# Designs tried in a protein design chat: VHH binders against q9m2c9. Part 17

Target 1, 358 residues: q9m2c9
Amino acid sequence: MACIVEDPQRAGQSNETQIALISGVPDDISKSCLARVPREYHMAMKCVSRRWRDFVCSDEMCDYRNEFNLAESWIYALCRDISGGVFLHMLNPFSSRRSWKRINDYPYIPMREGMGFAVLGKRLFVLGGCGWLEDATDEIYCYDAAMNTWFDVVPPLSTKRCYFACETLDGKIIAIGGLGLNPNAKRTWDIYDPLTRTCKSCSDVNIVPEMEDSFVMDGRIYIRGGVGGSSTAVYSASSGIWERMDDDMASGWRGPAVVVAGDLYVLDQTFGAKLTMWCKDTRMWIHIGKLSQLVMKQPCRLVSIGNSIFVIGKDCSTVVIDVENVRKNKMNGVMVCSSIPKTWDDDIDVISCKSVAI
Below, E stands for the ipSAE of ESMFold2; O stands for the ipSAE of OpenDDE; V2 stands for 0.75 times the mean of E and O plus 0.25 times the DockQ between their complexes.

## First folded at step 3 (VHH)

Design a20 (framework vhh_7nfr_2; at its last look DockQ between E and O 0.01; V2 from the best seeds 0.00; counts 0 for: pae E 18.6 > 2, placed apart)
Fold by ESMFold2-Fast, scan of step 3:
Structure a20 (fold): chain B 358 residues (1-358), chain A 122 residues (1-122)
Amino acid sequence: as target 1 above (358 residues)
Amino acid sequence: QVQLQESGGGLVQPGGSLRLSCAASGFTFSNYAMSWVRQAPGEGREWVSSISGSGGSTYYADSVKGRFTIARDNVKNTLYLLMDSLKSDDTAVYYCARSTYEWGYSYAFDIWGQGTQVTVSS
């Protein structure tokens, strides 16, 4: 949603006149106070004045909230409806009545297969992909969660890609491998920096052409791809080189993966749905618990917030699992903490999910 | 009423030149950065150029640097794009847009013109 409107009372002004954010209060104190308002009220704050809107949408607001440890992680699901339109659903996990809400559609964002979905700061990125009538694209769409609006133009990827790994690491988006009409896509990776337009392309023989899944853990990007998801590789950001994945660790990667407080969890969907955790100390997979498939539609997507895993089904039906006890004590047995019902739209499909902290 | 109206498009041979104009009304033109965005047949939107409200800063896509010049006349409330050394790849509908939010080279616009067709063909 665009929040920029010309104020009729300020029409004809050639420059921005600074007025107090809060009457009788210095601006630095006012900003500190405004930054402490819960995220759910930020939309209402943007309607108070242009100065409040500008502050709420600013990096300065984000800096205050991070400094005060006030940032709230909300979940964004990239979805497709029956018309083939692409849109975002949003979930505030801190709301007393948790429910998925559709974000107003960005007009004519095409549904593509094999799109990347990444988060950088307060912004969500939809990258690449291909269609039945379109080869792989370098096109990027970006949503600013603080502005609640889509950017209309975004610098493209350096290489057209679909079915690639897409992760955020060290303040940049890394797009690895995938398919494309350009043969350079198959065994290359791009480091995308949206602030500078600079995108560095590298290549390595360990990169599989078609990616199925990826995750970031301990400064490394883990990827799985190839026929039947049988090939794995690890990218080390510190060294800039490709490493071999632990074979025992790779053998248990049989479904969507998520990292919670430095530990890897995988939802094994081979026979039902089983949550497992990789134990670094013993180098073994630990069975955590089973989920009922009666309330969840596969394929599921995983998002972590704090010590909780949000298991998001194809229809946005969501199960919340608390793994604090498992993480701390490496014990079996996890209780499903809660469930969140699907959206009212019976024909939606979840493509990917990410959390954004503001 | 806030409006942007483009003009100056047409058919031109490779190596030719065109001057696009965008007439703005209904807002204080000098308070806003303005941009040109193009869309070729079957492709997504491509940012071409932006100019600050004062006209003191200009920015260009790498594909048009050295060939295109963005300019504005704040007295006449008009934005211009001077296009030299046109190539077949420049064939697109060119849109004038009011820039309301910028982050790096990403732009959000709140009003768009109707667009003007530029065709470069021999």
Scores: ipSAE 0.553, ipTM 0.801, lowest interface PAE 1.2, mean pLDDT 82
Fold by OpenDDE, look of step 4:
Structure a20 (fold): chain B 358 residues (1-358), chain A 122 residues (1-122)
Amino acid sequence: as target 1 above (358 residues)
Amino acid sequence: QVQLQESGGGLVQPGGSLRLSCAASGFTFSNYAMSWVRQAPGEGREWVSSISGSGGSTYYADSVKGRFTIARDNVKNTLYLLMDSLKSDDTAVYYCARSTYEWGYSYAFDIWGQGTQVTVSS
């Protein structure tokens, strides 16, 4: 049975006259032009032709947009509704009509809790999770923001996990701790590398149980867990070791955290909503301002774009804080913020928020 | 409707050969990279092989490299996996999947077949 190894040589140059992206325009110029189109129109662009679609969805498009500083960060919120259904919401913060939009339903994530949420490039990843009556999973789903499509990803996590910390570091997704069938899962972390398609599992006794929050700063992963969030740990990728977080820094980590331009901000919700900043130089927490309780429905998540912090609460109610303005206006009072209205859907809990630049 | 249907699975002895087929429908087959993914009992899904839309590029997991050959017939809208020198460790359900990328992110799939069982046993 002759394996017709078609001789690669006779791939006749079918001069498939590659239909120009734009008639009469060289492709390089065409690509440059297309890359300058605002992100809000990329969906429409994909409808022009197959070649346009392919380009818009390509990494090349991202490269052009990055090169020209045209990449736009949009916010994505992983949400849960009252039915337990999980879905993705998107916000274009630069739009004149700032509104949250629900992304097409992912058919494969019904009724999961405790999922990880991570961003790599133009892709969002949803990891793990459990159902009310279901065990923790190791499944990984990917949403490509350019393609506006969900994908299944292999390999899965090395360890089935739910309610774990999930961060991105050095092009890898780090899944830390959590609950699972394996009683030791709480003291393990997985390193998922999409490029090599590998997932490595490691263990460290310093990993805190019952993960509540995490953030990445200065190439390190910070995690908070334990009873009442009393336990903290710091991971250094260079050493591969988990260490205890400094007490002075840990003491002020009393809510959702976000890093803005290298500085750590925390929304302390213990007595209202107070934004605090960690000052690296003085090693003190500085009070930045208070948010009105009327504008924010807890629980809240934080995401940053540029110098702005987006506080996203229940029903995707959103408050935008300009950090630079707040720092300058040391008003011992209520911070001046802009607000984005809630979604049309009621009883939406925001699980996690991330930004994707395309 | 977009559909992938695997066939060709079965019982084979160690060292034997098997040919899997996947019939694709509902989309322009040649425009998409295609992959084989397998799942052994109690294990997670494992990428096996991918082939570009044109068939010009093929990729293999280290575990199957030199033993398996992925091919496609774009006229017949069919993906193939030729499996030689089969081992007990190759026992799995084999899935045909539509890939989103030819390389780098070829681990992402948006459409799956139902799978075909391959059992390698003495």
Scores: ipSAE 0.077, ipTM 0.553, lowest interface PAE 2.3, mean pLDDT 85
Fold by ESMFold2, look of step 4:
Structure a20 (fold): chain B 358 residues (1-358), chain A 122 residues (1-122)
Amino acid sequence: as target 1 above (358 residues)
Amino acid sequence: QVQLQESGGGLVQPGGSLRLSCAASGFTFSNYAMSWVRQAPGEGREWVSSISGSGGSTYYADSVKGRFTIARDNVKNTLYLLMDSLKSDDTAVYYCARSTYEWGYSYAFDIWGQGTQVTVSS
């Protein structure tokens, strides 16, 4: 299992490994101090000692920072260059410079389309995928953002699939529907549990075929599929049951979606790039604002951090929208935008974007 | 820059053979399925053959099945079409194309070569 790492202590005839993280300080206190260092400095901390490196890269540090509201969310974009290579760009939105940086260490992933991209803790997962002339795969790759390394994941998906919905819910990765050599892949979903390192397959005849999009809201996975997005469904993890999506809500889901503080936002791309929000109280879609085609090349991906929506288009061109005023006003707000320059790497296709909090 | 360059076309008599080559540059060749597409005078483009990125799967149009063989060399970044038992109907410009699949659309070709002429004289 490449996601689990070694014991930092050394075996032998004597206990040579009792050296403290900080001389003269109990390790519990030292860990509390180290966990408060801003994420931008974590690379430097890895150079101090083996014990510091092990702690900085550990699940313990990531969990501590998340639980004590110290976590900093960075954005990771899964990209493909003109040579067909798959790699990551990352954006530290808290940096004064706020520019995309390429992550140089990535596996050579065979040319695949329709891959799933999901986040759990400090880890990014790339799942499945296919080519028209190659069957779908069940392979899973994991990128550990704290270690800045790729790992192979075992076991693979239970079902080979591509062009499927892929979301994280309740500490598990859910891969839903899609295409593959098995004709029943359309009506199955895989549940990957990283704690037990298991993947199980479930089936329901009511799962829509031909996945187009998904989002997670209020402990449920919403999917849209079928020809032109004609079918929608909702998965509830607590019951394991598929249900029908609210028709009024579904009618406005015409592009990528993101949830900010429990409110659903959609970038409607049918006639340009319009940001809309679902208002639960009135059961209506509310127009928030329109994005200029000159600053954004479609298709766009959405990711949120706090009250900010990051709209990421081709070449990682990025617009940041602050929706705090909209949420406070509920119906009419002033859309505040800023932009982040595209990457130094030109001619980049953005496959998917997610945020990782460490 | 991504580029595909065909060669090996020419004039051949019915029943003859030709070998077409397509040199690829500017991308990781083994990551992409590749195809041959032809266009006869006064007609639309006709798909001829495709091969997976690994070379493990090959596909042929009914009109060429059993006579043509697609192959690739992932070390030399080269796609081949071995054409045997050529007929007058095979006269066309042959294009090398990089294959891609876009969700919600038919199979697509995102990069094309300039073509090489094959003429089968009767």
Scores: ipSAE 0.000, ipTM 0.145, lowest interface PAE 18.6, mean pLDDT 78
ESMFold2 (binder alone), look of step 4: mean pLDDT 86; pTM 0.876

Design a21 (framework vhh_7nfr_2)
Fold by ESMFold2-Fast, scan of step 3:
Structure a21 (fold): chain B 358 residues (1-358), chain A 122 residues (1-122)
Amino acid sequence: as target 1 above (358 residues)
Amino acid sequence: QVQLQESGGGLVQPGGSLRLSCAASGFTFSNYAMSWVRQAPGEGREWVSSISGSGGSTYYADSVKGRFTIARDNVKNTLYLLMDSLKSDDTAVYYCARSTYEWGGSYAFDIWGQGTQVTVSS
């Protein structure tokens, strides 16, 4: 390793040779124009010039799009083929020709069970997990959705974990519980920031080792795990403590959960697929509708975008449900807006799904 | 077509060394844990060593610990077994095998190579 001295003249010259983003247009106006272009064209924009590429990949563009409600959420599915190979699929839900596309496998994601999948800003994280011949790991893989590249190095988790809850809250990734040879993983949670490389570890008796599901609602993390999914707990970010979950709410949590516009939805997969919603006012579960097992191969995963729930089957077959009118008490039953066909690879299994807004 | 092709076997004297190679094709090699399994004359198959997809984790049978080293080159889609201090008991056909997982259980091996003969004698 060398290069302990910079060339000041070469660094200064880069400023003098700076060119306009758009010829004849001030950069601030050019940036506002570029930031308003739909996400599907961002890849093409990166091919126009180095300055356009730098802006499209920048936090400045991402922040502008978020501030002016221009950001588009695309769905990323962590998948496993029949041989256990792990990879990402991506879906642009705003495209009229909606189809799942496989993302480049470089750098490699190892074949592991019980991995965490989290989104932080424009980045996707694949965390932890264990293999048939590997104990729990602390390794993290990061994909930047704006750059469309994997990072070559990512700081690891502080604790090796598999089969743990993984959620993003208040700009941090929170890893809760898990299994492995490390006894400290049991009944602990870590608050992890990959940018600052900080990790705070705590423990609580309400945290069960093996997690089945989790979700974030109203600044709280809800977890379900233990024998038959019978144990639940809630982490309150405002108080920093674990609380008991409402027993009536917990009794209806019988499948994957998703939060849409502040309301909790659960797909009960016990006997077929039945979508239900938790009504905070009445403290009761409301039946929304049923989905065909022939169309939705279990286990299903849920992702919310706007007022829609994307129900993603084991084979990536996807059904889109609009719940806006359900919340307004204006319509009965399940309002299926569209269906997205499965990939041509019939041996694909969906592990987890997240949306990334850019 | 998914294939595993072993090479590097042969006759070697006790205390000698051999390097086995396994060329993989038809699948994303780096996505799979890989293993070496051997079969001695008149015996069943015995697991020798395994390596994770990334190469970060390696495992060895007690009979070969300290003598054998498993390695992989994910750019070349090749698995290796470096065999040092060979003993007559190491005489076997060595198979390259792909490890796989399925929801609800773990499978040891789903794809096998044709094998390469290693003879430790005289």
Scores: ipSAE 0.000, ipTM 0.110, lowest interface PAE 21.7, mean pLDDT 76

Design a22 (framework vhh_7nfr_2)
Fold by ESMFold2-Fast, scan of step 3:
Structure a22 (fold): chain B 358 residues (1-358), chain A 122 residues (1-122)
Amino acid sequence: as target 1 above (358 residues)
Amino acid sequence: QVQLQESGGGLVQPGGSLRLSCAASGFTFSNYAMSWVRQAPGEGREWVSSISGSGGSTYYADSVKGRFTIARDNVKNTLYLLMDSLKSDDTAVYYCARSTYEWSDSYAFDIWGQGTQVTVSS
């Protein structure tokens, strides 16, 4: 299918008479109809006409799909191959034949360690990192999942960082701590707002240097790092203050974390792999189920979609856990598991995973 | 064949001026936004400036605002970058690029020129 390359400048066309999206149908009705088409067909829709492509790639399309509760979350894995090349793999969890698919490698992303991976709306961001000839970078790379293309240029971070916490909150990307900073200076965190093209740098002495894990829950960013992963902190965006994490809650954070329907789940990696949930009401960790460490290659990454947790191994082999019954009963649920195989060479490693809703 | 070809680069003293040109062929030039993107030795690509298809809107990176001017001639199918008050930090290969998408200073390009070297040194 031939897709037409289009002028992105609407100002040159705003004074011209536009052709209807669907002949004989008002544009508002046409947009409502187009927004109801499943995400798997959106690429084909972009090949129908420039007007359809513009709508499918627009924020207006996303607004309609969100209003109609039609948005589909797909999983994107940032991967590295044997040559050190960096690329994205994508999984449609709603497909009858669930399989990982490689997407475009452009632009070339240098081989770096400790990169951040964040999602804002329909866009994926790869931030920072360090290498052999580079202490740390401020470079940002952006992929638009609706356009299915990488941006060639993205404004950089205010501070060069690697091995930092990277989360989205209140429409912004927040990059916290990391290496490449003077240990005697105040620790910094950056608030990157791509909509206003601003990047604000803040500092706080309580920010731990090297981050291992983070998650967002109830308008707060939780971070874990430092010696043996023993240091924890909580950032509250509403107050702008760093707080102490509940000690009982922190003691159970012994592996990758994910939030499902407002509840914290951790894949506890001590003495095997077991899924646990933090019960806010009792302030206790509850045991959900156990996974075979022989099947899952560590480090594992966790992504939540609806009432399911996707456990993604280092080689991209994936186990799907349904926690709906656990959520409803809180104590005794039946864990339903399914699996999705890897589709490429054993030498490919998953760096990070995120879901993007369109 | 769609093609972009840059010219006008060279060696210049700090504080000097250069005028870069980009000749476009194989497409309707006035229908596309055009951009200048640079790459310094050992660094990633940095967006410098963009101009709308009509020339009615221009955009600049903070590092070049007030020093550089982007312009186009839709009759001659040519893009220009006028660079004043050049600094050593402006040393880079400058690429002409056709823009397919613009979002908050983020740009997707489908066609690139071969680049022209600008060196600012004493």
Scores: ipSAE 0.012, ipTM 0.510, lowest interface PAE 8.8, mean pLDDT 79

Design a23 (framework vhh_7nfr_2)
Fold by ESMFold2-Fast, scan of step 3:
Structure a23 (fold): chain B 358 residues (1-358), chain A 122 residues (1-122)
Amino acid sequence: as target 1 above (358 residues)
Amino acid sequence: QVQLQESGGGLVQPGGSLRLSCAASGFTFSNYAMSWVRQAPGEGREWVSSISGSGGSTYYADSVKGRFTIARDNVKNTLYLLMDSLKSDDTAVYYCARSTYEWKDSYAFDIWGQGTQVTVSS
């Protein structure tokens, strides 16, 4: 006999008579109509009925929105408060009044340093980390942005890690290097596939144990770490091989990095805040503009949406930089900005930021 | 009103067997998937097993496949975990939980029992 594995029931199911999503309308047409509703109204849609909630929270809803090219990227900031608890702030960049909103539905996540923060589909992952009195952990916390809820149980990483690089590529979370009690983890990397629960662990001389930063560009993972943040390496997913990063490119990686429309941008925070762009054609860093240190609290985090870079300060104050004309014309010294004020939450620190498309 | 109550835990020697029970009240039991989640001393929560509302589908963590069996009695509103060939690493507090969401071995629960201690030692 064939072994059939079916997903457990989702919340809100009952032995009630199933009804149409919209009275008098076939479900396929109803789903098409519901999928076209802007993301800001999805929470209200979940209150209409259990069937609407189930559809809005489903992968099918995401499939329709992707098919219709309607997916909206919103920004999620992982923050720590004065008590050491962690939580999420969310920003809808498509709102007429851009403002950060605290997400109140969260479990207690312990005070940890060196945590990974990754996005896979509509889900946010907080991975690993360590404490002053706690060794590196393999614990994972997962938030579903469509459900607006944290999962209570998420299977752990295969290796306990902190201060590691954490990126998503080809539908998998890739954890690279880091510190932990397992000596075999020192120069290793794991590919974590949540679909299969598979972890592939390899080692390479180009992987340093403590990672400072990473980014994904053109199907490759770039990492920086080691003594003074001077060691860099590039992983090619297509070849499965680690290699040395271009020295000229690496020399300009002096702060948080973000990729916008295939181009690498770095906010150099060494002496103030300077936005720079790597020009692939000339193999040179282009200086775009400066941000006042007095206005933007460092360290800053970067997130890209469309042709805009969101520079998120430690206090969640945000500067939005439009780089469409810079990217198109390769111009130097042109920077168009707007600002989003900090939250009313005092004594918060931004740990990491990611965008989630729904 | 809604509550889950575990029983059946205790001290057992390696290779032994235990049967855990969870009595559910305050909701229509057959409408919900149910799960067992354990927590070993000093460790995080580990999902063990889940069963669909009808009992037609069962799921197991790799660490317990072939040794544990999850079952339910919808007439008695009771969830069971039949534990065979117990190992020292099965030592944990076992919680009964009502599943609200699931995704590729990830689960969200809204109602938890108080837990029952299982200790496997010689």
Scores: ipSAE 0.016, ipTM 0.549, lowest interface PAE 6.7, mean pLDDT 80

Design a24 (framework vhh_7nfr_2)
Fold by ESMFold2-Fast, scan of step 3:
Structure a24 (fold): chain B 358 residues (1-358), chain A 122 residues (1-122)
Amino acid sequence: as target 1 above (358 residues)
Amino acid sequence: QVQLQESGGGLVQPGGSLRLSCAASGFTFSNYAMSWVRQAPGEGREWVSSISGSGGSTYYADSVKGRFTIARDNVKNTLYLLMDSLKSDDTAVYYCARSTYEWEDSYAFDIWGQGTQVTVSS
């Protein structure tokens, strides 16, 4: 009767509610002090007491750090090894010694194709997918980056999906399109609302069956998919309707996309690797710079933090591009690059990447 | 020392009823919220129901609301799941678990029982 069992210590307790967080200091002031400690020390803080652990892992601390612009975004890469095992690598971009570190946690995530990867607050979600012996699944796995622990139980998706788009918008996870046993699932989209604990499914002709990429910009979700990746659509959260994407904007979406400070960047993988930016003012694509095909192992994933784009290759080798000057000048920006070496595991493949702010 | 032991599972016809029990030992039972979690063949774990340490609050998955009742006896250190109007979809191994974290519909547990099989079959 073999079963992998997690026994993480939970936040929130009753027996110690009257104990002060810091002796001689009111709890509201103590919480303000604790919330201002840099993220790299949070693991050590969890070792001080149960009350400190509960606060460090709490939504209260996360909300405070977000409100006062104290939150630090770290990068999480969902990876697969040669045996098909699925695991996370993590990168602290604020560390003076930037290096990828494997998260060794015991919950087994099955090897699946076309899984979704989403972030909601301090949590990472791995959703759906398909396999050789199974059609699309509705299973979800959740990792809490503040607790550094996988959840034992996570409710499933309302619809079994693989090769779908997965984005977070207005505090909700939105799963769009994909493949499954039910042909009608190809043109549906599901909204999971954690505040009301509701999940609803909608259908729209503009949703294509197989997704290649998506991004969120200015309260809208942009999707690209279909045969040859030529079908695009945009969802407006304020109106609740799907619209046609600007043809000029869509024509430049020839690789992975990322949004930096409200501007869209695409790594155009046609005839090499070229970073381009959509200029809202001129409604034209601007060439920013070129990456060597010998340095980057495609397919690449993009994550943005501050004014930097992290280009993460298939083997987790990473190029960091500073686009601050591009944002200031639009036309005359110089691409400034630095690199982060791959992990010691030579036989890993990056599936997806997201940043989590704590 | 800390242990959870389930009992009461078995084979029942659709529309039948079962009562599951979980005996807890090695900790102060009334200080912890307790949960029932099930796992059907070839499926992931599904949370079924939770009850607060005092028994004053109960929570149910939408799939079991109105059919299942969670209860506890803090004097006897025992957790119960009363299952009515059973259907084939309820076929699973049912686990008793001590709750350490709950956020929205996500749960973390630190102690698990070995499980008890429930089969609903015609």
Scores: ipSAE 0.012, ipTM 0.489, lowest interface PAE 9.1, mean pLDDT 80

Design a25 (framework vhh_7nfr_2)
Fold by ESMFold2-Fast, scan of step 3:
Structure a25 (fold): chain B 358 residues (1-358), chain A 122 residues (1-122)
Amino acid sequence: as target 1 above (358 residues)
Amino acid sequence: QVQLQESGGGLVQPGGSLRLSCAASGFTFSNYAMSWVRQAPGEGREWVSSISGSGGSTYYADSVKGRFTIARDNVKNTLYLLMDSLKSDDTAVYYCARDTYEWGDSYAFDIWGQGTQVTVSS
């Protein structure tokens, strides 16, 4: 695994350390101005100078963009192709062209089943998994979306896992349950802290061994797994307690889940594709609409941006559904804002999708 | 078949010069921006230089500005890197890459060569 690792201390020794970012302008004002440039131009900015590249790739750039509410969420899909390769696809939903772009195949990521996919800040993590000739692995791969670089070395998980729940909460990656050679892995979770690169392992009897799906809502992690997806649990990070999930809520969880503005949406893929929403007020599932199996290849993955749900099919063909009216008016029905076509001829398996805000 | 093939690497003393070449085949060379990317032993890949499809615009990493020159010959389908005043820190495998989307973006490349070794030592 060779990739670009840019050390800020090495960059600090450059001949441009004392040179202004913009001639005649103080650096703090220059940084404020550069931070306002739309994300699509950030790659061009990296070509202007080493100082611009260092700033664009820095946490300071992200801090400015977040402070000014300028961050743009782009969608990243972890995909598998017919050649056995694992790779990332990227979608800029703010682009007029709106098309999926394949990111470089480097480094070579082995084809594994049951991998975790997580986002922290500007970074994407691929964790764990298993294969025909290997049990579970503890390997982690990390991609920095601001640098457009895979990391050279990433410390492994404390526990080898596959088919586990993988979520981010309170600035940490939480890997829950799964299968592995370690019998204790089935009832454990690891908390990976990217700032310290440390893992803390915990255990609880409410954790099921094989996970099928998970989501984060209201500071809680919801998990579903076991035989036929029949076992559910909810974890509160603030209290550290595992609780039973509401049975009525759990009964409607029959496909991929996504949270939009604090509300849970599920694409029920049992006998077709039907979008449903959990109504907290009535404690009932509300039918929103259905998607044609002729235009969407299952299995689908869901990502939310603002008030929109991006339904990403197996081949990356995408349908964008606006749920603003459902949230405000409790109305049934779906408004399709747009669709985004696939660009490949091969049968592509979309494994997981996440958004990264920069 | 789309292919990129580097040549011209070797062993040189500090302060020496080398000319790297990259032969491109299987696509319309002049329609694509091209880049050089290097990888030192035990390190990640580092973008070095890019050139526009027409050759009208060139871009360089700060570590090589004033010492390296990128050039292309669209009739011969060949990319060049002219390296002067070589330093021990320039020791790396040098890769030719075809740009798909952006200038100097080492991750927007869709085709890579196999690389050519450059060693700068006494």
Scores: ipSAE 0.000, ipTM 0.134, lowest interface PAE 19.6, mean pLDDT 77

